# Ledger of designs, part 24: VH-VL binders against LON peptidase N-terminal domain and RING finger protein 1 (LONRF1)

Target 1, 211 residues: LON peptidase N-terminal domain and RING finger protein 1 (LONRF1), of Homo sapiens (Human) (q17rb8r558to768)
Amino acid sequence: TAELSHLTKNVPIFVCTMAYPTVPCPLHVFEPRYRLMIRRSIQTGTKQFGMCVSDTQNSFADYGCMLQIRNVHFLPDGRSVVDTVGGKRFRVLKRGMKDGYCTADIEYLEDVKVENEDEIKNLRELHDLVYSQACSWFQNLRDRFRSQILQHFGSMPEREENLQAAPNGPAWCWWLLAVLPVDPRYQLSVLSMKSLKERLTKIQHILTYFS
Key: E = the ipSAE of ESMFold2; O = the ipSAE of ESMFold2 at other seeds; V2 = 0.75 times the mean of E and O plus 0.25 times the DockQ between their complexes.

## First folded at step 9 (VH-VL; framework fv_umesolerbart)

Design g_g4a (from f_vn with heavy chain G100A; at its last look DockQ between E and O 0.83; V2 from the best seeds 0.00; counts 0 for: pae O 3.7 > 2)
Fold by ESMFold2 at other seeds, look of step 9:
Structure g_g4a (fold): chain C 211 residues (1-211), chain A 123 residues (1-123), chain B 107 residues (1-107)
Amino acid sequence: as target 1 above (211 residues)
Amino acid sequence: EVQLVESGGDLVQPGGSLRLSCAASGFTFSSYSMNWVRQAPGKGLEWVSFISSSGSNIYYADSVKGRFTISRDNAKKSLYLQMTSLRAEDTAVYYCAREAYVSGGRTEWFDPWGQGTLVTVSS
Amino acid sequence: EIVMTQSPATLSVSPGERATLSCRASQSVSSNLAWYQQKPGQAPRRLIYGASTRATGIPARFSGSGSGTEFTLTISSLQSEDFAIYYCQQYNNWPLTFGGGTKVEIK
């Protein structure tokens, strides 16, 4: 097994790791270009930047996640410890550069709501099944691995009553994807999904493979 | 059924103005980026303009930049193209086209296309 | 701006035979290439995206191949409804650009 306000043009991009909605992403920032980028985001009040993984054909992947800055701690040696959490997912429309760091015009992604009553019932059934499978997987983990996950990522988010209330879908889905050792290409595919049904189906497949 | 229906094509004189509209139905219009593509009589296809789903990012072909304005009204599920300073070379069938979103890659190809509306610029 | 060049301009083919259409980009577009079919008096219809992936509902006789700068659309056994103009389109870079088209006619 957040912010509603939008930056969409010339968004600063940190090219580093995968980030997911609602998932913490602590960073150690030492490069002058990224220190500048983060300083600007704080001084302008936006307090956010995009996170993308590198790409073999382009400077960075076509999909990413906004990181919201919660706290910044400057160290005497010039490094910054930046406490962030994932916000909205996005796709890249156009790439750019500013002062040594990447930028992008982006389009935010959100799940398309299912309106049909029969489809909603089926979606609820699938969700509850996959959530149960994820809980079982986590409970059956060896103590060392479970402890490591709890220390790095925190506990698995609680199930949500309204599956479609959040534009990114249930938070526990993203937590699980952050914890599982899946292929980066697969991670990008799931990040780009606008169908909760499709996402749950893929998570179910992963859990079957990784039980 | 996903449908795009253009309207507003007409005969206009050079230097004139015209507003095209495209009515969308059968899908969540506000979730998709939209495009205008034109085809001069007996000629190939030319991309004209792009507008992102929220309207926040807009791109134009060089041939129309400064003369055409793309816009959308998500509440009315409508896409627009305001054309000014029209020239004879703007004579074409104008199609609205929805960006064909698929996960995992770039998505700036078109599915579906509308039926087109004819703009003729002639003295 | 990436220039897309299609060849031949016109292809005369008998029903039941194979048609092979070429599309060349002036610089690499990776696999960000789509194919469309257009019949007289109609809007274009999508056929292929990602250079090789058939869109929903497109018959298996249509296949696409290629990457980088050179691309091919193959129609393995032409049917009477396949006589049309075919366009390639790159979506790797702005502005989006189309090839000039290949008209597939009855021989």
Scores: ipSAE 0.368, ipTM 0.764, lowest interface PAE 3.7, mean pLDDT 89
Fold by ESMFold2, look of step 9:
Structure g_g4a (fold): chain C 211 residues (1-211), chain A 123 residues (1-123), chain B 107 residues (1-107)
Amino acid sequence: as target 1 above (211 residues)
Amino acid sequence: EVQLVESGGDLVQPGGSLRLSCAASGFTFSSYSMNWVRQAPGKGLEWVSFISSSGSNIYYADSVKGRFTISRDNAKKSLYLQMTSLRAEDTAVYYCAREAYVSGGRTEWFDPWGQGTLVTVSS
Amino acid sequence: EIVMTQSPATLSVSPGERATLSCRASQSVSSNLAWYQQKPGQAPRRLIYGASTRATGIPARFSGSGSGTEFTLTISSLQSEDFAIYYCQQYNNWPLTFGGGTKVEIK
C-alpha cells in the first residue's frame, strides 16, 4: 500500500527519544494513548509512526525519524515491547493532536547529491578518513563498553559502495551517532542535515573530542 | 548558481484565469519545499502558498484559498500557480521562493527568490 | 494569524550613522524571524534568519536581536547601498506573515 508506506499528513508521533535511520529502537509501551496509536498503526497496515524528542516551546521537536514496526510482544505486566527500526528522517511542517497523542504533517528529508567530480572525490576521501577514525574509536573502547554497544545496537554497519545512493546517507553514520554520548541538541542538528559532508565533518569533530 | 525564473504574468480581466510558472535550476528541486509570495504595487509582501518537496502537503493564504492551486513537476523542475476567479486585489508581482536550508532550525523563510512576474487584474 | 508590526514606517538616516528597525509580533514566534532587504524593482534579499543569524555573504554591519514578540534589526554604519525597504517575516506558524516594512532613506 503506497499511501500507507509514504505517510506525510497527520502522521502519528511518539514523543519520547531520539531515533535514527537504520538504527533499532526498541520501545516499552505502557501509556494508553501510545497503545492506541500502535494498534491503529498495525490495524491500518502502515506499521510505522514518527519518533520525536520533546521540546520546551512546542510539544515535540521540529525533526524526527519514522520508526518501522517489526514485531510487538505483549508482557504480563500490561506493557508491550515494540521492536522498531529507524526509517526516513523528516521535518515537522504542522502539529496536530488525535485522541491524546501528537500528530504532524511532515516533509521527508534526503541528502542533496554532490555532482561536481572534484567535490565527489573530496567527499569520498573525507568519508573514508572518518570511517577509519570511527572503526579505530570502536576498537579502542574498553571491552565492557564495546560489548554493551554490540548487545544493544549490533555491529557497526559495513561501509557502503555508493555514498550517495541512500536518501539518508551511509548507515554507519547513524549507528555511530546513536552510540556516541552526545547532547540531544547536537543529535537533532545532525538529524536535520541534508549534506553528507556536514554530517561527516561533525562526526569527525566528535571523534576527535573522544580521542 | 541557484536560480528561480517566473513567467506567465499578464493583464487579465476580473474573474479571469492565469497560470504562473517558475523554472528552477542550480539545486536539487525535488529536495525543497516551494512557495509563492506576492507584492501589490507600492505595498508589502504577502505569502500566498506552500507546497512540500513531494507535493503531498499544500497550504494557502486565506485570501486565495479555493481560487488558487499550487502544483509542482519535479521531473521538469517547475513550480506552478493556477489562478482563477481573479480580483483587482490580486494585482501584484508574484515571486517564486524556495524554502531555506538550515540544519536544526525551521526552514520556512525564503532563500532564494525569483525576480517575479507581474499580474495585473483590470477591466 | 500572527500580525507583524514594523516601526517606524520611514527612517531618515545619514550615511555612516546607525539605523535601528523594530518588528513586533502579535504572539510569540520564538526566534523564528527573518529579515529581508528590498530595493525598487528587485526581489527581496535575505539578511537575517533565526532572529540573529546573518545569512551567508551579509556584512557584519547588519545584526539582528530579539526573541518572542520583539525584534530589532541594526545597521551599525549605513553604506550608500543600504538605503532600501526592510521587511521582517515570522515563520513560527502558518500562515507565514510579513511586517509592513521600514523604508530607510537618506537624510
Scores: ipSAE 0.661, ipTM 0.862, lowest interface PAE 1.8, mean pLDDT 91
ESMFold2 (binder alone), look of step 9: mean pLDDT 91; pTM 0.926

Design g_h13i (from f_vn with heavy chain T28I; at its last look DockQ between E and O 0.93; V2 from the best seeds 0.77)
Fold by ESMFold2 at other seeds, look of step 9:
Structure g_h13i (fold): chain C 211 residues (1-211), chain A 123 residues (1-123), chain B 107 residues (1-107)
Amino acid sequence: as target 1 above (211 residues)
Amino acid sequence: EVQLVESGGDLVQPGGSLRLSCAASGFIFSSYSMNWVRQAPGKGLEWVSFISSSGSNIYYADSVKGRFTISRDNAKKSLYLQMTSLRAEDTAVYYCAREGYVSGGRTEWFDPWGQGTLVTVSS
Amino acid sequence: EIVMTQSPATLSVSPGERATLSCRASQSVSSNLAWYQQKPGQAPRRLIYGASTRATGIPARFSGSGSGTEFTLTISSLQSEDFAIYYCQQYNNWPLTFGGGTKVEIK
């Protein structure tokens, strides 16, 4: 239900890797605490948990992404194979613990829409430029790297007619961030952004670095 | 221009109740967490309460727990503080404050602040 | 609760001189520290966040430093408009807490 899909308090947190909206995040889970956490997410009907990267100062980062459970299989050897997809981005307000796994009070993040006609035009121009740069980067990759990306992440999502329709902006931006070999600090910074212009500008800088 | 305007400060008797309002303009109110911060006359600053952008998470200073209730109406771009069981020590200027913004970092610093509204609790 | 201690309580400084304000936390707040300026009869104004990042429109003479438990605000060449009370604030954990303030006044 809508209530079960809008968790904000004591949200279970898997501390592992960076996750992004719309991007698949397959997991092999062996630790008893995370097996328990995932089982509880299914039993309560929420079928979601937060994903955050680790942080040396605070256990886990201040920003993350909810993962929606699409499929789970519990193996005889104690591992779980969990098929997930990224959902809503969030900011961590307050950290907690439950039965060995982390929890958080969170605030969901959405892009702030630009309504000024000149700003929308400028945003479209920037988007088209950066999208073209991303396509060029992908097509100029060595075949081995391109094949690995296609196998793990699939093809780059097509550009969207309305750049601001989705709460998290265009899906191709998140796909690109998932496949680029960048420092986690830059990934986390982009995850936290509420401005599509900021996100596109940062992506452009990253792509320029690799070109 | 981002603006926060507090109202509802008044002279009230101990044990009384009062509701403060804060009108927001110049930014997307529903995208920001909000705070109340108070300053007793001649004294320093004290954080009072926090409410997340959706209203789903709320925190209070121990000095006001159970007596004050923070709320927001995102459609009206307004923040509220309902105060009950008021005491002399609640006398202060009450500021409405918006959370800060930074990519990748924590945002529980305050920018901007309103002008404040004076609450006086006295017989 | 993280107690924030500012020193000195009052700092007398001549215009053009350097002012150095100290803020200490009772436990680590990482870099989650902000500085505010408050002039008489006015609301506080943000100066610095993240311990060392100047907010938009803040003159370069203001600088912040420190991490963990010890923080410093430096005004490298004090101007007439800088005489005010300065507060530090931690935002690492709840409740959010302020220091007691340092009043910077003309010598």
Scores: ipSAE 0.703, ipTM 0.874, lowest interface PAE 1.6, mean pLDDT 91
Fold by ESMFold2, look of step 9:
Order: C-alpha cells, then structure tokens, then sequence
Structure g_h13i (fold): chain C 211 residues (1-211), chain A 123 residues (1-123), chain B 107 residues (1-107)
C-alpha cells in the first residue's frame, strides 16, 4: 500500500487551517466541494488529502501537511465529522483545480539528519532544554486552558529516545506548535524547516516569549 | 564541500542521442530537487528540466518536451538527462543545478551549479 | 511563460564605482527572483534569492531590491573580480526563466 500512501500529483487540497504531523485535525464538512473531495478519497481508497492555509498571493500556502482519514461520521443535518491525523509535510510545486476544490503537485519534506557526533550531542542538549521549557509552560497553564488542550489535542507526546528516527522529528514539537497561540505565518515557516536544530531554536524563542 | 560534476557531453549529429550524467557529493542528494540548465555559446541561460527529490514530479521546457528525459538515482547520488532527436539549437553547455533552500519560501533557485558539459550538435 | 528583461545589455563602470542593474518581469513574480554572477569560462554563482536575501558567502557590496515586476541588483563599490555577466531568474511560475543578462565591464 506504499503507492496509496505517497500521493504527489494532483493531490486534493483542503484550504482551511494549519495541520501538523501526528496531530489530530477534526473537521466539520458541509460545503459540497469538500464533501465531494472526501467522498472521492474514501471511494478510491487513498483516504488522505492535503491541508493548507489560505494565501493572499495564491489560493493557498506553499507548504502544508497531508491528513489521513481515520473515520467519517454523518450527522442528521447533512454535515459530516471527519476524524483525521497529520501525516507527511509537503511543499507545493504546482497548483490546480478540480470540481471547485484546489489541487497540487507536491514534494514531501523530511528532516536532514545530523551525523557528526559533536553536533548530535549539541542537538540533544538543545532538545532536552526546550522540551523542559515546553513541559514547564504546559504545567503552569491555568487548569481550564490545560483541560481544553487535553480535550482537543491530547497530552504532550512522550520524549523520544532517538531524536532523528522520525522523518519529521519529535512529535512533541508538532503538538506544541498546534496548541501555542502564534502567528500562522510563523507556524508555516516552522512547518517548512528541514533542520531539527532550526525548529527547536524557533520553538525556544516562542516559549521564552510566553514565559 | 558540495559538488556537482557533469559528464557525457560530446559532438553528435542532428537526430542523434546522448546521455548526460551529474555526480553529486557533499550533501544529502535525496533531500534536494534537481535541474538541468543550458547555455548556448555566446547566449544566455535556459532552464531545461526539473525533477523532484523522490523523482515523482518532473517538468520540462517546451523546447525539449518529448525529446529529453530527466531521471535520478538517489542510491548512486546521480542525475541524468537522456537526449534524443537532437537539433542544432540544442548545442550548449549543460549545467547540473541543485535547488536552493529557505524556510517558508519557494526554493526553485539554483545553488550550487556544476561546471557544465558541452554538447555540440553539428553535421 | 514569464519573460524577464534585463537592462542595460552592457554597463561600463570604473573600479570602486556603483553599478545598478535592472530586471523586469512581464507579470508579477512577487519576491521569487534570484540573481547570478557568471565570469568567462565559469559556471554561474548565486548572489541573491528572494529578491533581496544575500546568499551565504556573498560580500555585503551586493544588494538586491524590488518586488512584483521591477527588480534591481546594486554593487556598491565594484572590485576587480566583479566584472562579469549578471542574470536574473524568476521562480514564481513554471517554466523557470532567466533574463538575457547584463555585462558589467571596465569603463
């Protein structure tokens, strides 16, 4: 099923919100064009589509995240609730349209691994420092805000032993970006990064601002 | 040090075929999209073809569509351009070029360039 | 496709002087513009990307500006190694296209 998990040409694009790898993205779908798009993805067996935020220069941003459909639930009023989770990040190469919804040719993004032993050590040190800052921020939230985050996004993912095992880097980074109240354009920049060090540095700056 | 080394340029007759190669070193080849760019003697630069990092998306200039085929072998860190039905106007230095990088922006600029390989199409 | 027009075709400038090169796009390319330097017998070298961002290792005397359809490359104090041909390139739309070049030569 590798071919079904690696769409790259004329990929259907839902233009709505910021999505991140590993992060749940529940959707309420009622517009005919998106109902058609979702129906097609299920019928063809691909069960995925791209998510991008809108862009003033183009119809949607140059970077996005694939959403994998886990479940679809129809409501009596004609809406459907689509349970999705973020998959691979991508860059838009070329834009198109199909039956009222956007499409794109895309290139998937992966982090570039650091192989130098001293650089790996420095990266782990930075990671542990920023992870601790994230934990402190989350623990110091008022109870109601913490409860809302847990309800909508779940708990912060556990620290991963191998920082570079996953092609998108540690899952907790994406969870944190999803829950932090930051500018979408700043979030989009971080989504596009192929350097874990760069991503951790930007997250650290954000956390320092809120501390 | 990041390097791109082209090879396979030669003198060939009109209607002939030729395959260019580009050997990459000093970077993670599979993480970058690649391009061919050509320059006719005494003329400017012309983009020829693009291939995405996985090889899944490919674009061509109209002047070469149907005649040239770009490909890559990520295990061998190599980029290729198979040329057929060559014409006199295909005479040029052919450069292998790596796509650029910047967070949040478009990346279809070129860094670095190889030193080029000369293709001459003449009878 | 987007046509890129560079002017002047040739610019004669004395060493130490300021050079200003123009690049015009037939339609908006936003800030998706790069500049390259090419010396005789050599491959092009990237100078500027994103219209105004200097690439790593490029001297501060090189600067780019503009957006949309009008762009400039400025060399604030020409050095002997700066006499070359300069190309602009848009990467907003496929196909990717270059300008015709501006040759900067000793006055």
Amino acid sequence: as target 1 above (211 residues)
Amino acid sequence: EVQLVESGGDLVQPGGSLRLSCAASGFIFSSYSMNWVRQAPGKGLEWVSFISSSGSNIYYADSVKGRFTISRDNAKKSLYLQMTSLRAEDTAVYYCAREGYVSGGRTEWFDPWGQGTLVTVSS
Amino acid sequence: EIVMTQSPATLSVSPGERATLSCRASQSVSSNLAWYQQKPGQAPRRLIYGASTRATGIPARFSGSGSGTEFTLTISSLQSEDFAIYYCQQYNNWPLTFGGGTKVEIK
Scores: ipSAE 0.720, ipTM 0.877, lowest interface PAE 1.5, mean pLDDT 91
ESMFold2 (binder alone), look of step 9: mean pLDDT 91; pTM 0.925

Design g_h28e (from f_vn with heavy chain I58E; at its last look DockQ between E and O 0.86; V2 from the best seeds 0.76)
Fold by ESMFold2, look of step 9:
Structure g_h28e (fold): chain C 211 residues (1-211), chain A 123 residues (1-123), chain B 107 residues (1-107)
Amino acid sequence: as target 1 above (211 residues)
Amino acid sequence: EVQLVESGGDLVQPGGSLRLSCAASGFTFSSYSMNWVRQAPGKGLEWVSFISSSGSNEYYADSVKGRFTISRDNAKKSLYLQMTSLRAEDTAVYYCAREGYVSGGRTEWFDPWGQGTLVTVSS
Amino acid sequence: EIVMTQSPATLSVSPGERATLSCRASQSVSSNLAWYQQKPGQAPRRLIYGASTRATGIPARFSGSGSGTEFTLTISSLQSEDFAIYYCQQYNNWPLTFGGGTKVEIK
């Protein structure tokens, strides 16, 4: 019950890097505060914590992604190797602190589903176009860069027949955003979007820039 | 198209209770955080309460904490304010307000506002 | 809480002239500031969010500027429908707070 209550209130926040839904986020953890935070997450059974990038004005950004712990390995040198994958996106409502690490009250973000048949058709057309552009971009990469992406992130997720099945939209969009060298401001903007159309449009513009 | 309609304002005695309702239409209600804002006659605006889109987080102004309870029913696209221990200074028009939206920024501005419902507390 | 102070309380301006409204925060609110217009007997209407971004459908004569603690709403050529009360609101911190309002009236 406590675990359910803490999913949106006083959520532990790791302040480090950008994370995206469905995308692996491996971590090497040295700091005692984050080791404590992760140990508590395991002990309580939640096995989750929020990931936010740092922010000079607010300590951490207004948007982030929950990380699901897949495995933790404690090394003899005092480091923890934490294998995580991105889950739900969130926005920060209120910031707090607990025992040296940041916490937040959060609101989970989901895409707003489009129900109008003409809009669904247009969305499918846009999706298919942008997906093709992403595939072309990836195949036209120099072999060295393509291999590095495959090693770190795996292959591009398969296109999905139902674009609106997942609350965060198609997984390939997040994979692509994770591998593209996108300005941090645009990363947060895209993470916060509740419209698949807007996200696809932004991705299309980014791909056109790199073409 | 996007519309918020408040109801339930009434004349009540000090110490009384009242429940306000707000019916939402024209947008995906469950995707937006909601607020109550009040305005005493001839006075400025005062934020009263906030509820997150899922209803899991609620915040209150100090002036109403412990006396007012915000709630929502996403299936009925409705927002509520349960008021108890009412005081003369609670006399105001109460507005239902939807939280704004912008990608990448904070969103705690209000658009749209309802028409308001008048609560009068007098003996 | 963050106190929002608007000045002047009342601003008398002739139609066609420029109106300049000030809003000051007791501590930095970054750019997390909104402006609203309220006409007699009506609910407030959003004008500006993010200190300077006009909401959809708001005429270009309305502009917002500022960051941190000092903010300005400018109406570049006042129209007859612009005589109203204007409120600023910060959304950087809880509780959310409004300024006391500036009444713009006919000179």
Scores: ipSAE 0.738, ipTM 0.888, lowest interface PAE 1.6, mean pLDDT 91
Fold by ESMFold2 at other seeds, look of step 9:
Structure g_h28e (fold): chain C 211 residues (1-211), chain A 123 residues (1-123), chain B 107 residues (1-107)
Amino acid sequence: as target 1 above (211 residues)
Amino acid sequence: EVQLVESGGDLVQPGGSLRLSCAASGFTFSSYSMNWVRQAPGKGLEWVSFISSSGSNEYYADSVKGRFTISRDNAKKSLYLQMTSLRAEDTAVYYCAREGYVSGGRTEWFDPWGQGTLVTVSS
Amino acid sequence: EIVMTQSPATLSVSPGERATLSCRASQSVSSNLAWYQQKPGQAPRRLIYGASTRATGIPARFSGSGSGTEFTLTISSLQSEDFAIYYCQQYNNWPLTFGGGTKVEIK
């Protein structure tokens, strides 16, 4: 339901890896606590949970991404293969615990739209430049790495006519961040950004580093 | 120019009620969590209440829990504090404060603050 | 609730000298600590967040340090406009809490 897809209180949190909006996140679930969490999300019909990376000073990072369950495959050895895709980004307001797994009160994030004509023009120019850099980087990858990315993440999403239509900005940005070999702290910084300009600028810096 | 303007402070009797308002301008109000912070005469700052950007989560200081209700209207870019069962100890200047912003960091620090509205609870 | 204790309550300092203000938390707040300046009749002003990050527009003479339970605000060369009350605030745990303040006075 729409109400269930907008959960903000006591949201179950899987503490594992970085997830991004629109990006597939296949999971192998073997820990009893997470098997319970997944089973509950299916039984209650919410079919989603938050994904956060671990944090040394808190139990998990202050930012994450909701994962929407597309399918669950139970294996004979007791593991579950959970097919998910990234949804809304969030920040953690308050941490909790339920039956061994983490929970959180959260606040969803979305980009602040730019309305100034000159800023929109500059944003489009930056977007097109960085998109071109991303395409060049991907085409210049060794065939083995490119094949692995295509298998695991799929093709780079097509660039979008309206850069600001989606609440999280262009999907290709998130795809690129998912495939780039950068450390989690940098990834978290980008995940938390409310500015498409800032996100594009950071992506540009990453791409320049790998050139 | 990011601005927060409080209103609604008044002199009220103990047990009375009062509703404070805070008008926001110069930023996308619906993208930020908001707070009320108060300062009794001659005393320090006390956090009163928090409301998330959508209004879905609210937190209260123990001293006001059950008596005060925070709310917001994102269409009107306004924050409210409904106060009931007022006590002498609630006498203070009440500030509206926007939650700070830093990508990748914690955000429950305050920037900017309004200029405050005085609530006096006296017989 | 995390109790924030500031010391000293009052600090008398001559213009041009260094002021050192202390803030202690009753339990770890990591680096989730902010400093504010408040002058009479005015709202508090943001100085520092994240224990050590100077907010935009704040002069370089203001610096913060510390983590965990012990924090320090340093004003390296006091100006006439720096005589005010300074508050620390933790934002690691609900409820959010402030220290009692340190009044920096002209000696």
Scores: ipSAE 0.717, ipTM 0.879, lowest interface PAE 1.6, mean pLDDT 91
ESMFold2 (binder alone), look of step 9: mean pLDDT 91; pTM 0.930

Design g_l16d (from f_vn with light chain N32D; at its last look DockQ between E and O 0.96; V2 from the best seeds 0.78)
Fold by ESMFold2 at other seeds, look of step 9:
Structure g_l16d (fold): chain C 211 residues (1-211), chain A 123 residues (1-123), chain B 107 residues (1-107)
Amino acid sequence: as target 1 above (211 residues)
Amino acid sequence: EVQLVESGGDLVQPGGSLRLSCAASGFTFSSYSMNWVRQAPGKGLEWVSFISSSGSNIYYADSVKGRFTISRDNAKKSLYLQMTSLRAEDTAVYYCAREGYVSGGRTEWFDPWGQGTLVTVSS
Amino acid sequence: EIVMTQSPATLSVSPGERATLSCRASQSVSSDLAWYQQKPGQAPRRLIYGASTRATGIPARFSGSGSGTEFTLTISSLQSEDFAIYYCQQYNNWPLTFGGGTKVEIK
């Protein structure tokens, strides 16, 4: 049901944390408004909602990521355990409210593909360099911190043969951004980028800070 | 080079209809939201309408709601404005404008603008 | 709707002098403000976005400042090509709105 997978108007928004494409985002939900929002998502068959961090001036940030519901378990104590995975990134066009939870009209974001042969070669070179740096950073982590990352997020995704095949670029980039302790401004900035080169450059700068 | 070229402006009687077109080139059209902005002769700028990159979200200025319809064809890299029930106050140069870009911020500023097409509504 | 008010309507300055243009919003627009230059017979050209960020290719003599409800465009050393009408525009909320413009005339 492709129509149900392409929400763009009055999208329900969970205002909590930063989410990224392809990255698991397990949630513990106890607030009645969010339990209602999630129940509606399941009942209507959409099984998706947007995730945005809070914003001091606009209630929630101008960029976010859709979360796809994989499983929901309602506990007797009133909590819900919700298993989700990040989907498409989006920009907020217009904010709304429904029955206590936020909503938004949104525009999905996809990377713009580069087609120039020299740019493709440069992109591959940058990608391979930054991927190597990321692997080195991960291998140099303390064992217990690495174990926590593996348990919560899984292992770093393998590099991909076609860097531009996925609309959001390589999955390992998003995995890395999810686990790195980065400045909040950089989190939203990277989420908003339509250029894989721009994203890799920012990741490289972040990794250099840890080197 | 990023270019926006408007066409379809003409002299039209009150109550008439007109369809404006904007041909886009030099950028990935389907990745950008688009706008129409108008300017009456000797007057300031007025935002008219917005359409998101996929076409799924559309907004209008109150002055044109119900009379104007914005649309886009991403395969043809074209933006349209269908105008009906035209009035004298709709007389203006109509600009096609692409949304701006900045990472992390709002992008509803305009870059670039087309050169405009003149719509004149008079008897 | 957020009303944008520009002042003065006309500003007469000599080449080489500083021009200061004001823009006021009827409610806070944070830093979601852009400035445009429009010469006779031409489309507007973006100058500033985010209240203070110069767009690509815009000379350093153009600077923007302000946040919330009060904004200023400054041209630090007016050149002959800077004779134009300048518009501010907010993009914090729908509908998008422009100020009435300030015409900069060479004295």
Scores: ipSAE 0.724, ipTM 0.880, lowest interface PAE 1.4, mean pLDDT 91
Fold by ESMFold2, look of step 9:
Structure g_l16d (fold): chain C 211 residues (1-211), chain A 123 residues (1-123), chain B 107 residues (1-107)
Amino acid sequence: as target 1 above (211 residues)
Amino acid sequence: EVQLVESGGDLVQPGGSLRLSCAASGFTFSSYSMNWVRQAPGKGLEWVSFISSSGSNIYYADSVKGRFTISRDNAKKSLYLQMTSLRAEDTAVYYCAREGYVSGGRTEWFDPWGQGTLVTVSS
Amino acid sequence: EIVMTQSPATLSVSPGERATLSCRASQSVSSDLAWYQQKPGQAPRRLIYGASTRATGIPARFSGSGSGTEFTLTISSLQSEDFAIYYCQQYNNWPLTFGGGTKVEIK
């Protein structure tokens, strides 16, 4: 439903790991508070919650990603395996608590589309360059590391014809960030960006560091 | 380039109502949260209200809660403040202010500011 | 509510000298602090955000420092256009709050 897709107040927050748009995020839920949170999201029909990494100063980071619940599998001991996929990115406006788990008022983030013809052309050129760098990086990984990535994350998404069609930009960018072993600060920085050009530039810097 | 232009300030009686408008240009209005900030004559700055980019989250200063209503029209690139039950202490220049931007950090500072519109509440 | 206290209320400084303005928060605001300059009859202008990040177009003589509860704005080699009122503002938590201002005037 429209209102369920636009949760913005007292959104339940799972404080654990980085999540990215379009990227699967399988979870093993064992803590009673998070089991309660997941059960509530299913029972209310929202079937989504926010994911944020922890933050030493504020309990959890100022940016995160909504996760859409696809399936829940209950284990005999009461633990749950929760299949999720990343949806919309968000910024935290105000923090709260409910029954032991964190909540937040949030603002969703979307890329600002460039409309100038020369800027679109330059963006396409940058995109194709960085995409090629990412492909080269992935193909030049040692077989062990490449196999681990394929097993946990799947293949790199294909490049897209319209770079600005999706509100979060090309899916391959998020896949790459999910597989790269980067510091959470860089991950959060990219998650927060509203500019595809800025994101591609940062990804290029990251790829250069690891190459 | 980036501009915020307030209008609607006037002289009103205590208990009266007034609607302020702010016209935005030079940036993607729907991508930014917006604020009203006021300054009484000869006094400092006071934050009044916040509205998120979609309009889904709204916060008010305690001094205006229940009397002022912030709203936005993203299609018209406009921010509004409907003021009711006005009091003498609401006399101020009212500024429209856009939130800031930084990757990875909080953005609730103000950049840019409009030039303000004067509201005077007096018998 | 986080109370922001600025001192001094008025700072008299000779041109070319250094001005140091203080801002204290009643509780930690981390680095979520901004500084503004306001001249008579004008809207405020942002100078610093994130406690220490100079906004685009702001001269290098403006610098911010501090974190937690204690913050400073420093103007090295004060210019004639720098005589104004300066406000700090925290944005760590709601409501957003400003300090009372420091007026920097010619000695």
Scores: ipSAE 0.718, ipTM 0.880, lowest interface PAE 1.5, mean pLDDT 91
ESMFold2 (binder alone), look of step 9: mean pLDDT 92; pTM 0.941

